# Ledger of designs, part 40: VHH binders against q9ulm0r997to1333

Target 1, 337 residues: q9ulm0r997to1333
Amino acid sequence: FSIPVHFTNGTYHVVGFDGSSTVDEFLQRLNQEIGMRKPSHSGFALFTDDPSGRDLEHCLQGSVKICDAISKWEQAMKELHPGKSEGGTRVVKLMYKNRLYFRSQVKGETDRERLLLASQTSREIVAGRFPINKELALEMAALMAQVEYGDLEKPALPGPGGTSPAKAQHLLQQVLDRFHPRRYRHGAPAEQLRHLADMLTTKWATLQGCSPPECIRIYLTVARKWPFFGAKLFAAQPAQLSSKENALVWIAVNEDGVSILDHNTMQVHITYPYSSVTTFGGCRDDFMLVIRSIPDKSSGKSHIEKLIFRMAAPKIAEATFIMASYMNHCTTTVNPP
Short names: E, the ipSAE of ESMFold2; O, the ipSAE of OpenDDE; V2, 0.75 times the mean of E and O plus 0.25 times the DockQ between their complexes.

## First folded at step 11 (VHH; framework vhh_4orz_3)

Design u3 (at its last look DockQ between E and O 0.01; V2 from the best seeds 0.00; counts 0 for: pae E 14.9 > 2, placed apart)
Fold by ESMFold2, look of step 11:
Structure u3 (fold): chain B 337 residues (1-337), chain A 119 residues (1-119)
Amino acid sequence: as target 1 above (337 residues)
Amino acid sequence: EVQLVESGGGLVQAGGSLRLFCAASGFDFSRYAMAWLRQAPGKRREWVALIYIEGSTYYKDSVKDRFTISRDNAKNTVSLQMNSLKPEDTAIYFCAKGYWSTSRFFDSWGQGTQVTVSS
């Protein structure tokens, strides 16, 4: 048996397995073949898509058999779509990407791990889940262009030995679409888009001869300046409103705790270390955090604060599992004294 | 437990002024945005004035230039100066605690103080 495993840069790798293969065994083979550390060191995990086609992924536990996971997915898809066209039946999609990020992971990172982390971060930048100013956004897009396409080719004259102006323009727009934040180009007039392409050309040209590993190390050095690099961000709306004003926030989950960020500026409103989180979880579309605060100076008592947010139930489940995973990271002991 | 106690309400003639006070306890006051909300008969509670921990203030358009919110982190108090009062300002006024330092969303409020503006 064999099945493709997809990555965030749009590539895939076919991995062989048999009816007894666990996810752990499957990933050991994958990681050996692509040059990555095991999940406990890299923080990567294997996901399936949702049988319904929703924008949701399901993390597979290491002890699960790959064949059982595929069969469960297939049965769920059949039950969800009885009587649907057999000619359009979808197959399970496996994705391997970072789930947990620990600052200690930098020690011993492989080139493949850096590439895939940068690729995943690039998707977050494009989607607007990463704060980046206009000038830096072009520098980051140029680095990914150098990684993906190599040195910028000079314009061609009509004839052999170069690229046509139309082909060059198509490539520049493709780079912007793939690696540059959508919000900076939304509704932009053609003159502004041309100006962006010209600035991209200038940035990309300075990278002549820079190898993919060098570009990726630069990319990550810049990206890691943001304290929430590697955090998982969830759009949420606080549920306790006394007015008709409704503003989104980001709930950012990382190794340090749970942070609330301004949705527009990405500035931190507050960070709750996991030691302050008494309970958390969800019901329907409500996500709850219960926080033990420091003692009030006047009373000397610790206080319990309940924070309630609206968000889609599948995102609540994802946030809950990621938080639990960070809180329990020390439970990887095998032989305690 | 969060406790917010409003005072300073009463009956006033149109064009008059009142100053509301709020005493806060049971939480780290200096870490949270504070607000005044109001509820007229048969209406939902609505915010009218908001103050962040760094002192930035925001007002509903209908009270802008007439109301002034302030806070004292040393005394854990919030006040609302209300000038040029109109009959439509008649409501129960509540002191409210935000979720965090710059929040426009509230998780706690007091029992309120009645403000009645006669025509």
Scores: ipSAE 0.000, ipTM 0.233, lowest interface PAE 14.9, mean pLDDT 84
Fold by OpenDDE, look of step 11:
Structure u3 (fold): chain B 337 residues (1-337), chain A 119 residues (1-119)
Amino acid sequence: as target 1 above (337 residues)
Amino acid sequence: EVQLVESGGGLVQAGGSLRLFCAASGFDFSRYAMAWLRQAPGKRREWVALIYIEGSTYYKDSVKDRFTISRDNAKNTVSLQMNSLKPEDTAIYFCAKGYWSTSRFFDSWGQGTQVTVSS
């Protein structure tokens, strides 16, 4: 058997497997074939799309057989679409994405790993899960454009061989759609979008001759200036906040712990190291964190704080598993075999 | 290897002037934005002046109209003319290389040159 694995940059790699192949074995094969590091270093994992078509991804567990995972997905599809004999032409989509990010592992990154990280980051930027101003957004979009399309072709003077202005404009719009934050484009008048395209042209033109690896290097260097690079952000609503303050927050989960960020500015409100987290996970329909405060030097009393957040159930599960993974990793690193 | 060597720093009285120089090597100078950064004691490093390859210049508000950044692509040099210096301008000044021609981000800088403005 073989199945395509989709990457964050839009490319894919077909990987062979048999009926007994586990996700771990599958990933090992994939990594070998594409020159990626081990998951313990790279933090990359295998995901499936959601059979319902919802914008959800499901991380595959390492011990699970690939065939079983596929079968489960297919069964779910059948259940969701009862009576349509022709099971919709929709097949399971396997995705290879970074799940865990470790700062200590940056030095050993491969070119492909960098590319995929950059692409994944770009998706986060477009989705509004990365703090970025308009100027930097354009620069980042231009870098990705250079990586994906190469040098910007000068609008051919109206000569026989020049790309039609229309084609050029179309390309610019595609680049903006792919690499520029949606929130900055949403509701913008046509004139502003044209202006944005012009600015993109200017930025992109300056990258002439810049190789993809170099662009990616720059891209990641810039992106990593954000302290929560590689973190997974979950939109959440604090339950303890009086009904009056519909204040959304981001819950950022990374190797350092769990942080609460302002939803709009993504400024850090507070960080809870994993050492302070005593309990975490779903509580009824909410996400719950139980935090042990550092004993006050004066009173010697440690306070336990219970934090409750309203989150979607799948996101609660995801957050919980990611946290658990980081915690386990920390334990393993402390006790290296 | 990218090398940036700053010079021209020193002690000056408030209201005085200094001109800083930076000699760049190890990269295609003409393709990159250049900047001057500074770091005061106990403070974070901050950019003060930026010049793109096309010659556009940008300044921190606090140094606007007092500082002038220029570049000579033929000599691979960048300069910072500092006029009307204030005690608040006391810092180590660094010459910095941008990521690309219009970048406000920097990937390399020199050892710096000390500028001290006395009251």
Scores: ipSAE 0.005, ipTM 0.273, lowest interface PAE 10.6, mean pLDDT 89
ESMFold2 (binder alone), look of step 11: mean pLDDT 88; pTM 0.893

Design u4 (at its last look DockQ between E and O 0.25; V2 from the best seeds 0.00; counts 0 for: pae O 2.9 > 2)
Fold by OpenDDE, look of step 11:
Structure u4 (fold): chain B 337 residues (1-337), chain A 119 residues (1-119)
Amino acid sequence: as target 1 above (337 residues)
Amino acid sequence: EVQLVESGGGLVQAGGSLRLFCAASGFDFSRYAMAWLRQAPGKRREWVALIYIEGSTYYKDSVKDRFTISRDNAKNTVSLQMNSLKPEDTAIYFCARGWYSTSRFFDSWGQGTQVTVSS
């Protein structure tokens, strides 16, 4: 058997497997074939799309057989779509994405790893889960454009071989759609979008001759200036009984712990190191964190704080598993066998 | 050392066909996209065809439906089938190694093989 694995840059790789192949074995094969580091270093994992078609991804566990995962997905599809015999046979989509990010492992990154990280980051930028101003957004979009499309072709002088203005404009729009934050484009009048395209052209033109690896290097250098690069952000609503204010926050999960960020500015409100987290996970329909505060030097009393957040159930599960993974990693690193 | 050796070029009449071959060595062939470039006299080298590691192919518009790029990872070879050749296709054709995720940048190419299409 073989199945395509989709990457964050839009490419894919077909990987062979048999009926006994586990996700770990599958990933090992994939990594070997594409030249990626082992998951413990790269933090990359295998995901499936959601059978319902919702914008959800499901991380596959390493011990699970690939065939079983596929079968389970297919069964779910059948259950969700009873009677549609001929419905376009949607097949399971396997995705290879970074799940865990380790700063200490940056030095050993491969070119492919860098590319995939950059691509994944770009998706986060487009989705509004990365703090970026308009100017930097254009620069980042231009870098990705250079990687994907190469040098911007000068509007051909009206000679026979020139790219039609219409084609050029179409390309620019595609680049903006793919690599520019949606929030900055949403509701913008046509004139503003045209202006944005012009600015993109200017930025992109400056990258003439820049190789993809160099562009990716620049891209990651810029992106990594954000302290929460590689973190997973979850939109959440604090369920504080007393505060009537429906204020959304981001819960950022990374190797250092759990941070609460302002939803709009993504400024850090507070960070909880894993050492302070005593309990975490789903509580009824909410995400719960139990935090042990550092004993006040003055009182010597440790305070336990219970934080409750409203989140979607799948996101609660995801956050919980990621946290657990980081915690386990930290434990293993401290106590090497 | 990366080596790319082109073969199969020659003189052909308009409407004719040629098949170019490239033998690659010195690197893990299966990890790289491969391409064919061409350079006509007095013109800049241009991309003609690209094949990714997974087998997806891309073509310059002017050669689309006439040229077919293929690869054999077991033999470390890439081929270009050229049909319905035109005088405008006259050029030195180069086998090139591309960055594995993009079609626009190439880091290595061979000495090239001459293709001449007569009227």
Scores: ipSAE 0.028, ipTM 0.491, lowest interface PAE 2.9, mean pLDDT 89
Fold by ESMFold2, look of step 11:
Structure u4 (fold): chain B 337 residues (1-337), chain A 119 residues (1-119)
Amino acid sequence: as target 1 above (337 residues)
Amino acid sequence: EVQLVESGGGLVQAGGSLRLFCAASGFDFSRYAMAWLRQAPGKRREWVALIYIEGSTYYKDSVKDRFTISRDNAKNTVSLQMNSLKPEDTAIYFCARGWYSTSRFFDSWGQGTQVTVSS
């Protein structure tokens, strides 16, 4: 058996397996073949798409057998569309991308890890899940253009140029569509889109001769200035507002803890280090955090605060697994007394 | 260990043809993109032709319609048919392995084979 494993930059690698292969064994083979570190260093994991076709991904645990995961996906697909046996059957899509981000592991990153981290971040920038201003967004798009297409006035693959004006304009719009935030171009008049393409060419031209690894290092240096780089963000509705406000927030899960961000601006409202999280979990569509607050100076007593958020159950499961993974990592790195 | 061995280079007159071969071993050839790169004197190494595992091919514009990349997964070989050769095609040609099944980045290449196109 073999199956493609997709990456966030639109490429894939075909990996072989058999009926007894676990996800851990599958990933070991993948990592050896593509030059990635093991998951405990890279934080990458294997995901399936959702059988319904919704924009949901499901992390596969290491002890699960690949064949069982595929069969479970196929059964769920069949149950969603009973009696549909024609050649329109969709197959499972495996995605390999970062799940956990460890600051201590940055020094050991391979070029493959850097490329895939940058490509994943680029998708978040495009989708509006990463705060970036308009000028910096064009610089980041230019870096990805240099990585994917090479020097300006060249074809989509590395090589010297020789392109017609109409083909060059198509390429510029393709770059904006792939690497530039959609929100900055939504509803923009044609004049503004042309101006964006012109500004893109000036920024891309400054990158002439910059190699893909150099461009990716610059990309990550810029992206990592955001304190929540590498965090997993979950849209949620706080349940504790007594008014009729059903505003969304981002729950950001990273190595340091759980943070609540404003949904529109992504500014941090509050950060809860894992040391203050006494329990967490899901109950249907409710995600619960139980926090031990900072002791009051006058009494020295701490308080217990219960936070409840409405989230889709699959996202709650993902968030709890990521939180548990970070908490387990922290305890295994502590030296005994 | 990844091994890529190029052959088939030589001296050829402008307008002529030449076919390069690459024998691959030490990895599962059928799961990697393969490419031909070249390096002319005093210039950077550049890609020339690329073939993905599903058979899609990509060419540098200056060689499109003159060069043809192909692969034989049963023999673990990749070849480059070069027609209508020009002096500008003079370079050391390298067989390269992609990072992935559909990668435009390369992590391994052979020692290369010299192609010289005379006037």
Scores: ipSAE 0.503, ipTM 0.824, lowest interface PAE 2.5, mean pLDDT 87
ESMFold2 (binder alone), look of step 11: mean pLDDT 86; pTM 0.880

Design u5 (at its last look DockQ between E and O 0.77; V2 from the best seeds 0.00; counts 0 for: pae E 3.8 > 2)
Fold by OpenDDE, look of step 11:
Structure u5 (fold): chain B 337 residues (1-337), chain A 119 residues (1-119)
Amino acid sequence: as target 1 above (337 residues)
Amino acid sequence: EVQLVESGGGLVQAGGSLRLFCAASGFDFSRYTMAWLRQAPGKRREWVALIYIEGSTYYKDSVKDRFTISRDNAKNTVSLQMNSLKPEDTAIYFCAKGWYSTSRFFDSWGQGTQVTVSS
């Protein structure tokens, strides 16, 4: 058997497996074939799309057989679409994405790993889960454009072989759609979008001759300036906020702990190291964190704080599993066998 | 070990045609994107044509409609038909292997074959 594994840059690789292949074995094979490091270093994992078609991803556990995972997905599809004889032509989509990010492992990154990280970051930027101003957004989009499409072809002088202005404009629009934050384009008048395309052209033109690896290097250098690069952000609503103000926050989960960020500015409100987290996970329909505060030097009394956030159930599960993974990693690193 | 051996290059007059050939070995050919790259004197190596595992093709704008890339998975070969050649097409042409199935990035290429187009 073989199945395509989809990457964050829109490409895929077909990987073979048999009826006994586990996710771990599958990933090992994939990593070998595409030159990726082992998951413990790269933090990459295998995901499936959601059978319902919702914008959800499900991380596959390492011990699970690939065939079982596929079968389970297919069964779920059948259950969700009873009576449609034409079993929707929809097939399970396997995705290879970074799940855990470790700063200490940056030095050993391969070019492929860098590419996939950059692509994943680009998706986060487009989705509005990365703090970026308009100027930097254009620069980042231009870098990705250079990687994906190469050198921007000068509008051919009206000679017979010149790319029609229409084609060029179409390309620019595609680049903006793929690599530019949606929030900055949403509701923008046509004139502003044209202007944006012009600015993109200018930025992209400056990258002439820049190789994809070089562009990716620059891209990651810039992106990693954000302290929460590689973190997973979850939109959440604090439950204890007495004030009617629907104050949304980002819960950022990374190797250092759990941070609460402002939803609009993504500025850090507070960080809770894992050492302070005593309990975490779903509580009824909410995400709960129990934090042990550092004993006040003056009173010597440790205060336990319970934080409750409203989140979607799948996101609660995801956050919980990621936190657990980081915590386990930290424990293993401290107590090497 | 991945081996890519190019052939078919030569001297041709402007407007002429050449067919380049690449023989691949040392890897599962059918599982990777293949491409032709070229490097002109004093310029950086650039891709000109690629073919995915399913047979879809992509071309650099400057060679579009003039060049045709094809592959034979049974023989582990890639070909580049070059028509309406221009002096600007003068370069060393390389057969290249992609990193994975739909990669536009290449990890291996041959020694290349010289293509010279005279005005």
Scores: ipSAE 0.087, ipTM 0.573, lowest interface PAE 2.4, mean pLDDT 90
Fold by ESMFold2, look of step 11:
Structure u5 (fold): chain B 337 residues (1-337), chain A 119 residues (1-119)
Amino acid sequence: as target 1 above (337 residues)
Amino acid sequence: EVQLVESGGGLVQAGGSLRLFCAASGFDFSRYTMAWLRQAPGKRREWVALIYIEGSTYYKDSVKDRFTISRDNAKNTVSLQMNSLKPEDTAIYFCAKGWYSTSRFFDSWGQGTQVTVSS
């Protein structure tokens, strides 16, 4: 057997396995073949897509057999589309991407790990889950353009049937669509989009001769200046606020704990270290986080704060699993032999 | 150990043809993108032709319709048919292995074979 494992930059690697192969064994082969460290060092994990086609991914546990995961996916797809002569036409999609990010992981990173981390970050920038100003956004898009397409080529005179300036403009718009935040171009007239492409051209031209590994290292150096690089962000509405207010927040989960960020500016309001989190979980669309504060100077007693957020149930499950994973890792690293 | 051995280079007149060959060993050939790169005197190495694991091919604009890349997974070989050669095609040509199945980045190449096109 073999199956493609997809990456966030739209590429894949074909990996061989047999009926007894566990996810752990499968990933050992994958990582050896593509030049990545094992998951305990890279924080990467294997996911399947959702059989329904929704924008959900399911993390596979290391002890699960690959064939069982594929069968479970196929059965779930059949149950969603009853009455078809054969199951649906879709095949399971395996995705390999970062799930847990630890700052210590930077030591010993491989070029392939950096490529895939930058690709994943680029998708977050495009989607608006990563704070970046307009000037820096163009610089980051230019770096990814250099990685994907190499040195910027100057247009030549078109001649009969040639349209080098139009072809060049089309490429620049493709680069913006792939690597530049959508919110900065939403509803923009064609003149403004051409202006952005001209500015992109300036940034991209300065990168002549920069190799893909060099561009990726620069990309990550810039991206890692945000303290929440590698955090998983979940949109949520605090229950204490009226639903008629624009009261969305980001719940950011990383190695330091659970942080509440302003939804628009992404500035941190507060960080709860895992040591202060006594209980967390969900019921339907309500996510609960129970915090024990430090003792008061006056009373000496800790206070318990209960935070309730409205979130979609699948997102609550994701957040809960990631939080538990970070808490288990911190417990292990604090108590080595 | 990854081994890539190029052959088939030589001197040809402008408008002539050459066929380059690459013998590959030391890795699972059928699961990797393969390519031909070239390096002209005083210039950096550039890719010219790329073939994916399913057989789809891509070419640099300056060689489209003149060069044809092919692979034989049974023999672990890659070839480059070069027609209508021009003096600017003069370079050392390298066979390259991708980082992974659909990578456009390369981590291994051979010593290369010289192609010289005289006017």
Scores: ipSAE 0.308, ipTM 0.724, lowest interface PAE 3.8, mean pLDDT 86
ESMFold2 (binder alone), look of step 11: mean pLDDT 86; pTM 0.881

Design u6 (at its last look DockQ between E and O 0.05; V2 from the best seeds 0.00; counts 0 for: pae O 10.7 > 2, placed apart)
Fold by ESMFold2, look of step 11:
Structure u6 (fold): chain B 337 residues (1-337), chain A 119 residues (1-119)
Amino acid sequence: as target 1 above (337 residues)
Amino acid sequence: EVQLVESGGGLVQAGGSLRLFCAASGFDFSRYAMAWLRQAPGKRREWVALIYFEGSTYYKDSVKDRFTISRDNAKNTVSLQMNSLKPEDTAIYFCAKGWYSTSRFFDSWGQGTQVTVSS
């Protein structure tokens, strides 16, 4: 047996396995073959796509057998299309991407890890889950263009040996669509999009001769200036604000804890370290977080605060799973077996 | 360990043809992308042709329609057929192993084989 494992940059690697292979064994082979560190260092994990075609990925646990995960996916697909499962039916898609980010592991990153982290970050920038201003966003898009396509090629002559203006413009728009934030181009007229492409050309030209590893290092250096680089962000509606203020927030989950960010500016309102989190979880579309504050010195009393957020149930499940993983990592690290 | 051995280079007149060969060992050849890179005098090394594990091919514009990359998974070989050679094609040609099945990046290459095009 073999199966493609997809990466966030649209490429893949074919990995062999047999009927007894666990996810852990499969990942060990994948990591050896593509030059990745083990999950305890890289934080990468294996996911399946959702059988319904929703933009939702399901993390596979290490002890699960690959064949069982594929069968489970196929059964769920059959249940969604009970007439006939074949004739146009999708095949399961395995995705390999970062799930947990550990700041202490940055020094040991491989070039492959940097490529895939930059690719994943680029998708977050495009989707609006990463704060970046308009000027910097264009520079970041140019870096990814240099990585993907190399030096910008200027039209030399019209005809067989040259690049036509229409073809060059088409490529520039593809680069913007792939690497530039959607929110900055939403509803823009064609003239404005052409202007953006011209500005991209300027930025991309300055990168002539810059190798992909150099571009990726620059990309990550810029991206890591945001304190929440590597965090997983969930849009949520808090129940605690007054009725006059209906506001969305970002719930950011990282190795330090759970943080509440302003939805527009992405600035931190507050961070709750895991040591202060007493209880967390979900019921239907309500995510609950129970916080115990630092005890008052004089009385020794702690305040308990209950926070409730409206979120889609699948996102609550994802958030709680990631939180639990970080909490387990912290206790395992300080108390070795 | 990964080993890549290029051969088939030489001196040819402009307009001529050469076929380069690469023997690969030390890895599961059929599951990796392979490429030909070249380095001209005083220039940086550049990719020329790329073939994915399943046979899809890609070429630098300057060699498109003149060069053909192919692979033989039974023999663990990659070849580059070079036709209509120009003096600008003069370079050391390297066979390269991709990072993975559909990689555009390469982590290993051989010692190279010299191609010199006169006139």
Scores: ipSAE 0.573, ipTM 0.848, lowest interface PAE 1.8, mean pLDDT 88
Fold by OpenDDE, look of step 11:
Structure u6 (fold): chain B 337 residues (1-337), chain A 119 residues (1-119)
Amino acid sequence: as target 1 above (337 residues)
Amino acid sequence: EVQLVESGGGLVQAGGSLRLFCAASGFDFSRYAMAWLRQAPGKRREWVALIYFEGSTYYKDSVKDRFTISRDNAKNTVSLQMNSLKPEDTAIYFCAKGWYSTSRFFDSWGQGTQVTVSS
């Protein structure tokens, strides 16, 4: 058997497997074939799309057989679409994405790894899960454009080989759609979008001759200036908010711990290192964190704080598993067998 | 000027193997996708295998698991390992340069190398 594995840059690689192949074995094979580092270094994992068609991804566990995962997905599809014998030609989509990010492992990154990280970051930027101003957003979009499309073709002098202005405009729009934050474009009048396209042209033109690896290097250098690069952000609503204001926050999960960020500015409110986290996970329909405060030097008394957040159930699960993974990693690194 | 020179073609029996090579010059090889195209007699030229600048590969369904495309950026070469060859694989094979790093469109190709698979 073989199945395509989809990458964050829109490419894919077909990987063979048999009925006994586990996700770990599958990933090992994939990594070997594409020249990626082992998951413990790269932090990449295998995901499936959601059978319901929702914008959800499910991380596959390493011990699970690939065939079982596929079968489970297919069964779920059947259950969700009873009676349509012609079950839509929809097949399970396997995705290879970064799940865990380790700053200490940056030095060993391959070019492909960098590309995939950049692409994944770009998706986060577009989705509004990365703090970026309008100017930087254009620069980042231009870099990705250079990577994917190469040099911006100068409006052909009216010679036979010039790309029609219409084609050029279409390309620019595509680039904006793919690489520019949606939040900055949403509801914008046509004139503003045209202006944005012009600005993109200017930025993109400056990258003439820049190789894809170089563009990716620049892209990641800029992106990594954000302290939460590689973190997973979860939208959440604090349950104990006395004030009627539906204040949303971001829960950022990374190798350092769990941070609460302002939803709008993404400024850090507070960070909880894993050493302070005593309990975490789903509590009824909410995400719960139990934090042990550092004993006050003066009183010697540690305070336990219970934090409750409203989150979607799948996101609670995801956050919980990611946290667990980081915590386990930290334990293993401290106590090398 | 972009130059692509194919080699490695020949006559092989069905089930046999060939390895095609392409030497590229005249452009920054590491920036562009490379591909192998083929044209059988009386048929249109078709893409067979594609490799992006970062090494991601794509194959025509008919050649999947039989053909392997690879590139060496240090040597500016692209190769096509063809295993389990079939008479239907008989064609002139062309090394092609992509328009950009992840392009499935090609702007240049070589003179080609003949591959003949005998039944």
Scores: ipSAE 0.000, ipTM 0.228, lowest interface PAE 10.7, mean pLDDT 88
ESMFold2 (binder alone), look of step 11: mean pLDDT 88; pTM 0.890

